# VH-VL binders against Uncharacterized protein AF_2093: the designs that were tried, part 7

Target 1, 226 residues: Uncharacterized protein AF_2093, of Archaeoglobus fulgidus (o28187)
Amino acid sequence: MDVEIVEELSKMLAGRKAVTEEEIRRKAIRCALKIMGARLVGIDAELIEDVTCSLIDCPITLKSLHFSEKVKIGDVLFYHPHVIKPEKEDFEQAYFEYKQSKKFLDAFDIMREVTDRFFEGYEAEGRYMRKYTKDGRNYYAFFSTIDDTFEDVDIHLRMVDEVDGDYVVIVPTENELNPFLKFFKQYSEDAKRAGLKIWVVNPDEKTIDPFIGYPKDFRLLKGFKN

## First folded at step 1 (VH-VL)

Design s11 (framework fv_tislelizumab)
Fold by ESMFold2-Fast, scan of step 1:
Structure s11 (fold): chain C 226 residues (1-226), chain A 121 residues (1-121), chain B 107 residues (1-107)
Amino acid sequence: as target 1 above (226 residues)
Amino acid sequence: QVQLQESGPGLVKPSETLSLTCTVSGGSISDYYWSWIRQPPGKGLEWIGVIYHSGSTNYNPSLKSRVTISKDTSKNQVSLKLSSVTAADTAVYYCARDFYPSGEWYAMDYWGQGTTVTVSS
Amino acid sequence: DIVMTQSPDSLAVSLGERATINCKSSQDISNYVAWYQQKPGQPPKLLINDASNLETGVPDRFSGSGYGTDFTLTISSLQAEDVAVYYCQQYYSLPYTFGQGTKLEIK
């Protein structure tokens, strides 16, 4: 387990009095990308579990920031530090983060399935940072949400230059178009200039479509459904 | 009836490691949090650290580079190690049960009698 | 760190009279305050948790009040056995911090 990722995640969660396992896992994936970059391929599944475990009632003690106590409200299990009692507003924030995180995690397996099908015939390696290789070409696919991609844009722009090949961020559809329009207004030109690709998976329809950037592999274009 | 008894060397030389043991009877240490607190002669109380039911620990930042709290469930003991001691570490050391039943929060409800530690050459 | 400040440092009260000890925190700590009694040569004894909840076995002449930053321990009718040093403690945030203590004496 990488102590630096736990430290980065602890900074991201600074001041938070209530969290869920889903939020911690989602944010651990983002922190792992920030710290490890392309080195994340092939080690991410175990690493993310180890990092998540270190913050919620896990015997591994790296730092003092442990969400060691738990309370179940409705169907959601919240974690909080022993001494700090969350207020109503803390639980409301934690529940909001939970909803976003659960949506991503629930969509993840379908997004990976759809993306694997899109890259049919490619050799695939990794989990949250997934590398597809064929005929000397590499695609590095990182799974996220459009809102998280907006927050992490500087990291994703860096990744385009760091990887040996093409870099694409795979995100699920949202109930509203607003998050995509927000990204488009603020960062579409920067993304296009840098060669950052963002493709959208509809988990319900099991389709994948380009939001920013097209693959140069002619055969892959047939995989887009909309 | 829960009882806590601290034991230690009494006298420790400067630069050495202080080792203290808290023996708990009348209850399992695994079900509760356990804290260490110290009190220098004529002064107030200073919290040192806590070990959770899970085995995870949290330490006072002023001491965290020198302190280790551990537990031995088979012996029903909680231990404190404080390295590189100086005269400023002279104090009565207490172990205390940091109570957490069913998500309810309580302060420290049972304390040991305390063990006196003098750091002197 | 949260700083806990007690007032007064020392208090002399006649038997049967009301004694009041104050505790102020450097930031809002809701109701996460405990009060302890310490007699010479003895460990601290928990009197009150959650600012106002009296511990089992503690005489009902003891009471606690307060929320946010200002907390009070009251002994409604002082008895000889109440002579001790009293400490407030916050457990809102780590590290746990104690007030400097208030020495209660008979007038």
Scores: ipSAE 0.000, ipTM 0.417, lowest interface PAE 18.4, mean pLDDT 84

Design s12 (framework fv_tislelizumab)
Fold by ESMFold2-Fast, scan of step 1:
Structure s12 (fold): chain C 226 residues (1-226), chain A 122 residues (1-122), chain B 107 residues (1-107)
Amino acid sequence: as target 1 above (226 residues)
Amino acid sequence: QVQLQESGPGLVKPSETLSLTCTVSGGSISDYYWSWIRQPPGKGLEWIGVIYHSGSTNYNPSLKSRVTISKDTSKNQVSLKLSSVTAADTAVYYCARLSEYDFWGGHYMDVWGQGTTVTVSS
Amino acid sequence: DIVMTQSPDSLAVSLGERATINCKSSQDISNYVAWYQQKPGQPPKLLINDASNLETGVPDRFSGSGYGTDFTLTISSLQAEDVAVYYCQQYYSLPYTFGQGTKLEIK
């Protein structure tokens, strides 16, 4: 599984001249979902962290993607391939990716806390993909962002079919409505038809609300703010 | 408008594998989820299983060890195989299209095939 | 598994009179109930979904109600063509399960 995640991540990062650890970690989580599916439940966070470590700190493992040189710009540490000098545009793109990844990572613990509270009384297991079980009923929650969910929509539609229960993607609020509006216009009907659920956590207010889909267990509806 | 037509052998001997095919016309099978339901003579309806867009399946636990549902998008067909049949498997077998629901992922059957009769006898 | 129990098993009603069929679930299933009509020699036909939403093309004399564990299918004025077996189905959780059926006859 590690090897498959590393190969998929390597393909995704092909041609990149600057990356951050946060971007690599976030993309590795998404690659793990694509390859492992529901088997991501119960996978230790260390597995995904080891994958990112192997890519950055182990020059032997991925010779074509040696991100061995580093440069600090402001408070952000960028990694780049040896003998390749990134241009300004490469760093600007890497910084954009960094901001998106850091937003998710900063919100992650709060999203998990709020979602655990929403499923009060359920047995919970897993980290980046979390399983909630009660009376034979399973909910699988994958933590992401709306932008990443837009890019990974085919994977999430597949997950609805593959899990033994209900599947929901948990995303944090954004500063602008545009990413949600973009998803709604492009994929809301596909998501509703497939039974894909997307719920939004406000990390500041510690609330959860449905963007797409409601839980099959109507007793959970009281956990939503609206 | 979509139409479903089941076909099968009619008669199957005990211990053999039953194979049924549902041919869908008027729409693509890849646009929906599909189920098989059966009805023994003079009895009620029993859900067998569902096949999703991805080709993934969920089966009734009472039949899970013996049942396989598959689809062939090039032929626009959904198929059912039931192994180790007994007289208790004698029934009319229906294929059905699962609903598109705006609100949540549970499904009812909005379009049904005409059904195909299967008799298990030696 | 969720068990769906219909009552009565059979019902005889005079033409033009009201027919009521009940369906009870072994646990709370919100409004996730569908009703089907099956005439002799025909496949089931969807009448109602989501406990109370009438399917397109189904006559107005059919209505559904209920929430939680108790559901009802009502035919306000029985017509000859309504003679059939009626089934409720829950779609709250897998496996999907049906009631045992209620046979509706003309008295």
Scores: ipSAE 0.000, ipTM 0.406, lowest interface PAE 22.5, mean pLDDT 85

Design s13 (framework fv_tislelizumab)
Fold by ESMFold2-Fast, scan of step 1:
Structure s13 (fold): chain C 226 residues (1-226), chain A 122 residues (1-122), chain B 107 residues (1-107)
Amino acid sequence: as target 1 above (226 residues)
Amino acid sequence: QVQLQESGPGLVKPSETLSLTCTVSGGSISDYYWSWIRQPPGKGLEWIGVIYHSGSTNYNPSLKSRVTISKDTSKNQVSLKLSSVTAADTAVYYCARGKYYGSGLFHPMDVWGQGTTVTVSS
Amino acid sequence: DIVMTQSPDSLAVSLGERATINCKSSQDISNYVAWYQQKPGQPPKLLINDASNLETGVPDRFSGSGYGTDFTLTISSLQAEDVAVYYCQQYYSLPYTFGQGTKLEIK
């Protein structure tokens, strides 16, 4: 439900005085997974828009707005509470989150396109939590970044057991190898034991390759490359 | 070190369009934000507008209907056009770089060109 | 628009004495204030950013302070080369705005 997701998102944003639409949307997607799990399939597009618009001034505003005022600094639009004026540190934090969020949102459509082509011939449902079905077998894909997957690892480990089928997290390539090395160093053993799969999409080359799940996933991904 | 050089016509007739170019050497314009500032004779500084590394712009509301700032990364140049000029537009025009000091979101202007004098007269 | 008001408009200080220039903003701008020095025939030179951070190469006699709406530029021991017009500028919100300037002269 949107109420529970808004509550969870509000916990993530506790004490924050400035946010961007991009940050709200990215974090709403992650909160929706935590609260809804596999039930997110089929309702996520409208739900995420509704949750986002409950916190900031959007074209489709359905609820009272916590971040009701807006200000443009540089080429970025920030939202803040009417009563509270953000300080320098608040805008700097919001800008950091904005950059991370924009990177994910810019890559999202390509990741979905590449993943849909990989599962060509499967019945597909959902947007951010996408379900692929063929011959009674289900594959659930969730779109994220490697950094967000690092923060949300407990949620993704839970999803492996919760879904009726296979579960994979799809992330885009990064400019540097370090975020993947950080995940591998800290969580690769936990992910391997739990059966968590992480596949990497290169948005520029439109390729998909296993990061966690090799070698079991190699045959499937090799087939896609043709 | 980075150097900025403004160039323009010097004299412009009323109602015409003023066109100025800022040539940057010693660094790429794509890594920074670039502003235009003017100073009428014997008066203070007035900010005209900024162009961000993305190419988007923001203008002083008092000049927004008349001003256009653009950049050409291949020539390493930032340009200013001001239409329908009057005697009130007579000033020294500066281009300046906004430098990253922390987040990259907020930036004072740390490197300035020498300025180019523009006189609006018949 | 945020209005920046400097005081005084002009100031005469003896060599070696302290000079103080004030700048007031029409609204809370946190610490997003820069100070510039402009000598005749030259472009402005950035002295201080973020209200109190001294730029590289600027003499230690220059210092800035303030937060919110009230800001101060101080020159602890005036030297001959400090004769100039000084401007404060806010970069908290667009459009960026400057104070009217303070002309500093030697007595």
Scores: ipSAE 0.000, ipTM 0.455, lowest interface PAE 12.8, mean pLDDT 84

Design s6 (framework fv_tislelizumab)
Fold by ESMFold2-Fast, scan of step 1:
Structure s6 (fold): chain C 226 residues (1-226), chain A 123 residues (1-123), chain B 107 residues (1-107)
Amino acid sequence: as target 1 above (226 residues)
Amino acid sequence: QVQLQESGPGLVKPSETLSLTCTVSGGSISSYYVHWIRQPPGKGLEWIGVIYYSGSTNYNPSLKSRVTISKDTSKNQVSLKLSSVTAADTAVYYCARELTGYFDWLPYAMDVWGQGTTVTVSS
Amino acid sequence: DIVMTQSPDSLAVSLGERATINCKSSQSVSSYVAWYQQKPGQPPKLLINWASTRESGVPDRFSGSGYGTDFTLTISSLQAEDVAVYYCQQYYSTPYTFGQGTKLEIK
């Protein structure tokens, strides 16, 4: 199972000469959704750790097939292949990806906390793909960013049809509105037609609001700030 | 291949101003930072200062009142002036580049050095 | 100012043996440490950037390690051409400062 995710992630990272653990973890989560779908519930925390360690030289495995060497620049630890010295452009790309990944990972615990509160009274299972269950109703919540949701829109549209229940993507606020406007212009009608829900968590205010779609259980509407 | 070469007078009298030039070939001084470093006979390395591609400068506080670094982009040259020299300023003077274009926040080591020019302060 | 202190001041190592040079900063410099090799009559040559990244063309017997305040340069199997003075340098903050140098000689 992890082999398929490692293969998919390796394709996504093809040609990359420098990466960070944060980027690998964020992208592993996305690849795991693509390969596993709803089967990710309950196994994702350990699976993502194992997949990440398969690509970098980590303390647990002490083995990597891809990025076995490491270099610390400032406060950021980069990984690269043994034989290949990264160029400045490789580090610039890796740092850009690091910033996006760290922002997501830093916001993750708050997004999960806020979403758990929104589904108060539901039984919750899973980490990055989290399943909320009450009275035979299921909500599957996948944590991402609006930019990654834009890139993965076909996967999320597929998930709406394949889960046993409702599917929602939870994303954090961004410094600028542009990423949300970009998604809205390109995919809002497709998302609404397919029943894809995208809800936005403000990690600073600890609030949740619908960007696309409303829950079918009207009792949940009171959990939104607006 | 980028090369740096220092030039200037070999002998300077006490109390006068030392003037050195660093000429860059194979690249533009507008693309990187240029540092000045000196080494007294039989001793270690001392950082003097840097000029950024913007033309802004930063100097070692121990020398700041006496040192001026400037550049002439049209000649691809960086100059060092050190006023009120004494015997303690006798050293080999090097210019060296710091590559820019990584990250705005990320400094780089000095990867290309000139051959050095010897300066003796004596009457 | 950040003070860089190298140890030892001089080191004699037999050909083919491991040489280890240490560098300590008076405060944390993260990973912003470089190692230079200087042979008599020549300018310093950059060997290691960002504490552990080998410069292009530098033999793989040279390696750097460390973070914060403690840094090490290792030559895994000393060759005759490695006889030189080695300097560490911090570029975490200005003024940039160098260690006092370590003279490496054949035993």
Scores: ipSAE 0.000, ipTM 0.454, lowest interface PAE 14.6, mean pLDDT 86

Design s7 (framework fv_tislelizumab)
Fold by ESMFold2-Fast, scan of step 1:
Structure s7 (fold): chain C 226 residues (1-226), chain A 123 residues (1-123), chain B 107 residues (1-107)
Amino acid sequence: as target 1 above (226 residues)
Amino acid sequence: QVQLQESGPGLVKPSETLSLTCTVSGGSISDYYWSWIRQPPGKGLEWIGVIYHSGSTNYNPSLKSRVTISKDTSKNQVSLKLSSVTAADTAVYYCARDSEYQLLFGYYGMDVWGQGTTVTVSS
Amino acid sequence: DIVMTQSPDSLAVSLGERATINCKSSQDISNYVAWYQQKPGQPPKLLINDASNLETGVPDRFSGSGYGTDFTLTISSLQAEDVAVYYCQQYYSLPYTFGQGTKLEIK
């Protein structure tokens, strides 16, 4: 199935002359959700590594988005196609994407730990799409950012109907409120109507709070601190 | 201001390893990328390789199997080793300051060069 | 590898006249070209980077132009101290490659 995910990721990276491993990984996770849906549970860690490897460690062909050449600028390792050197603008775009991707990846382990604590007593499986099960009830938690959730809203709305249980997107706090306000203005009514939940983790404070949607299990409400 | 000084043996026998050192004064080597360039008598310039601020290296494919570039931050030195030398390796060897690591996307030419050190490969 | 080809191989120009040196790359390298001046017994000196950006301390009579595959170094009014070999260099792709050099002499 990695073929379909690589094709989707290739579309997302069309025209890009420079990328980082962090950007490829973040976008591969999003593409994997789009293609696999709930089937991502339990296979996502290995699948994302395979997809990432296929784009940066493989030989380049004429009709490929493979990024086999590398250059380190400052503390960041960039990948680019063989015989194509990116322009300054391409590196600036890649660095912008790198910062967003690194922010997500750096926050990921803390978000997972906070979410695992919130679902204390549930059995957990999966990594980027994580399934929490207790007494025959399922919560599917997908880890993302609010900006990526904005871009992928149609996928997340569909996931609510496709999963056997409740679906929630877990995102980290942002330095500015504007990305959350943008989502709220554009999609809050669609999300509420569909039953899409979005919960916000503060990685620094290790807290979790509902942005959209509350769990129906009264005991889970004790996990919210703000 | 920043100055570079290459040093080495001058004469190297065929099949031996050439070892050169570039001593940098007036600035830290950790702030920049560093390149080695050579020039055979009466010929043009050939880029040998670069060492990045991280210590990672990239070499000219024509020399990759024989060349090693390293740096010693405590001595503020960049070094070049070229193994299995032949008469074709006879040249003036230069070290030069390449891109500034803090200037993330500012590629510029090599703005500071050493005086060069002459290496003759002869028995 | 990107091949850099300079023309002419040598050029004789009278004092005070314009000297023009050309450099052609085997593929599109945007503006990632540097020009160097090398006098006998001296290391190369950077004159121009990014095809047209004059290095600090280089006289205004030097200028660079070009984009893509065709680049030019111009000395508007040749002085005796300008006698040297001039090299173009691409830093678009590794390995960095230099032109073969153009020897500039007084006529």
Scores: ipSAE 0.000, ipTM 0.433, lowest interface PAE 15.4, mean pLDDT 85

Design s8 (framework fv_tislelizumab)
Fold by ESMFold2-Fast, scan of step 1:
Structure s8 (fold): chain C 226 residues (1-226), chain A 122 residues (1-122), chain B 107 residues (1-107)
Amino acid sequence: as target 1 above (226 residues)
Amino acid sequence: QVQLQESGPGLVKPSETLSLTCTVSGGSISDYYWSWIRQPPGKGLEWIGVIYHSGSTNYNPSLKSRVTISKDTSKNQVSLKLSSVTAADTAVYYCARTYDSSGRWYYGMDVWGQGTTVTVSS
Amino acid sequence: DIVMTQSPDSLAVSLGERATINCKSSQDISNYVAWYQQKPGQPPKLLINDASNLETGVPDRFSGSGYGTDFTLTISSLQAEDVAVYYCQQYYSLPYTFGQGTKLEIK
């Protein structure tokens, strides 16, 4: 399992000369969804940590993708392959990815807390793919960002058909509306037609609101911000 | 604030193994890369190898069959072993930190030990 | 291996005059060059990293320039304390390699 996730992540990081642990962890979660689908419900954080470890300070060798060497710039620790020297542009890209990843990871626990509260009275299990169950009905929630959901739209559309129940992607608010507008213009019709739901959590205000799709259980509608 | 001090036997016989230790004070070896460099009398600098945070190593290909670099985090020491020595291995040996504690964007060697003289002679 | 070639091998410059030392790499190494000063009986001292970034505590009369294969260390006004051997070093690729050194003397 971890081998397949490492291989998929290696494709995602192809050509990259500098990365952070935060970027690897965020992207490993996306790759785990792609490889495992709904089976990710039963998998704890330890799998993602193991996958992250295998690409940085571990003995496993992935030529050009084994990020075993460290450089600390300011307060951020970067990893790179030992024979490949990153250029300024590589560090700038890695720092951009770091900021996006840190924002997602810092918001993760709040998004899960808000989503758990929204499904109050449902039995909850899992972490990165979280399952909510009540009276034989299942809701599967995957945590991501709107930009990553844009890149992974084909995977999320497939998940709607693969899960035994409803599927929703939970994303945090962004500083600007442009990433949401980009998704809306390109994929909103595909998402609506397929039944893909995307709900937005505001981590600062601890609210949840629908961007695409409403739950079929009308009782849940009261959980959205009015 | 970081200080490096090399120590070794001074004199080594041909065909024997040279063993050197670099003691680091004022900082932890765990956060840095550590290199060994040598300088034969009256000649220039030759890079021997580096040990990374992970404990992995890379050596100059001209020396790789004879060189081992290791570290002991509990003693805060970096060590160099060079086997099958000859008169050509006579040099001053330096240990050096490969990048700054401030995380500057470089792999130059910013902190050096005073060097330890090694003479290979029968 | 990347070969670093310095020119000249030795240089004599009068006090207060400009000293220029050149370093050429056998292949493109971007800006991954460091310059060192070594006085007799002392370890090398890092002067410049990333071809042009002056180390803290190094006098402003020292400067570095270059990109790709051609690099230069300049001392704008030579002082007596600058008498030393100067080395360039590439850290673009392993093994790290040094130039042969340039001996700077007062004439």
Scores: ipSAE 0.000, ipTM 0.436, lowest interface PAE 14.9, mean pLDDT 85

Design s9 (from s7 with heavy chain D98G S99Y Y101V Q102T L103I L104Y F105G G106D Y107E; framework fv_tislelizumab)
Fold by ESMFold2-Fast, scan of step 1:
Structure s9 (fold): chain C 226 residues (1-226), chain A 123 residues (1-123), chain B 107 residues (1-107)
Amino acid sequence: as target 1 above (226 residues)
Amino acid sequence: QVQLQESGPGLVKPSETLSLTCTVSGGSISDYYWSWIRQPPGKGLEWIGVIYHSGSTNYNPSLKSRVTISKDTSKNQVSLKLSSVTAADTAVYYCARGYEVTIYGDEYGMDVWGQGTTVTVSS
Amino acid sequence: DIVMTQSPDSLAVSLGERATINCKSSQDISNYVAWYQQKPGQPPKLLINDASNLETGVPDRFSGSGYGTDFTLTISSLQAEDVAVYYCQQYYSLPYTFGQGTKLEIK
């Protein structure tokens, strides 16, 4: 399975001359969802690390590396293919992706903590694809960003029907509203029709608010905070 | 010990093509990166271009339209051609070996240099 | 293009005294700086790679430091054989560029 995820990730990174570990990890999480779906629950932490270490030099795996060369610029470590020479523009693109990826990864533990609190009394399983269970009811929560959710909307719409329960995408706040407005304009009707939920966590304030969709269990409504 | 020796015509007429050869002894050229650098009389160093172990090249944009770097692994030689020369191309030309690590690693300084060959562009 | 600017253009130091040569880049180049020594009639000789890594065979009196945009080459105790022109070079991006050179002389 890691082979199929590595192949999908390689397609997503096609033509890229420079990448960071942070970008690879963030994109591996997305590719793992696409390939594995709900089967990610309980295995995603180890799987994502294994997939990431299949593409770059890291201490965890001895598997082959696609981005075998490394260079440190400022405080950021970049990886690139042996045959390919990155130009200034390639490093600028990689740095842009790095910033987005690091923001998500840095916010992840807080988003999970806030979401765990929202589902107080539920049993929780999994990491990036997290399952909350109580009294035979299941909520599947996938952690992402609004921009990545926009790109992966077809996958998330599919997940609503594949999971045994409700599906929600948890995303962090952004500096500007534009990414949320873009999603709303293009996909809010499709999301509402399909039953896709998107909830927004503010990592600084440790709050959670619905952007699209409310929980079917009315008891959970009291967990939302502005 | 690896040694580099540049050779060329010494004198080239304006508008002609300059051809220089760097002969490497004591090691194979196939495992290293090779650069050409020049130095006009009394002035500083100017990087011309590089050829990697793969045969790929990168050139100084100011010279790219006129410069070609190639290598012949059977003769253990690296060559430079510079077309349409002018008096501004008068310089000592050096061949240098870059550190062998990767095509574009973080250890790239030129550790072995040839003695240089003087090129004068004059009618 | 990244511009490398050395200071001073020339420097006179007494034997046994410390010599310091500075190199500034027009943008952040991390630690991708090499230092070369060139004596009259000779090719440049690599002294330091990656801003601070001394090359094999180079005397311990030579040292390099710096990161980002500001780099320094130091000779802790000048000897007669150190009279030369010193160049910094960035290899962060193409084209690779050299500083204008610093001429080091004995007082």
Scores: ipSAE 0.000, ipTM 0.396, lowest interface PAE 20.6, mean pLDDT 85

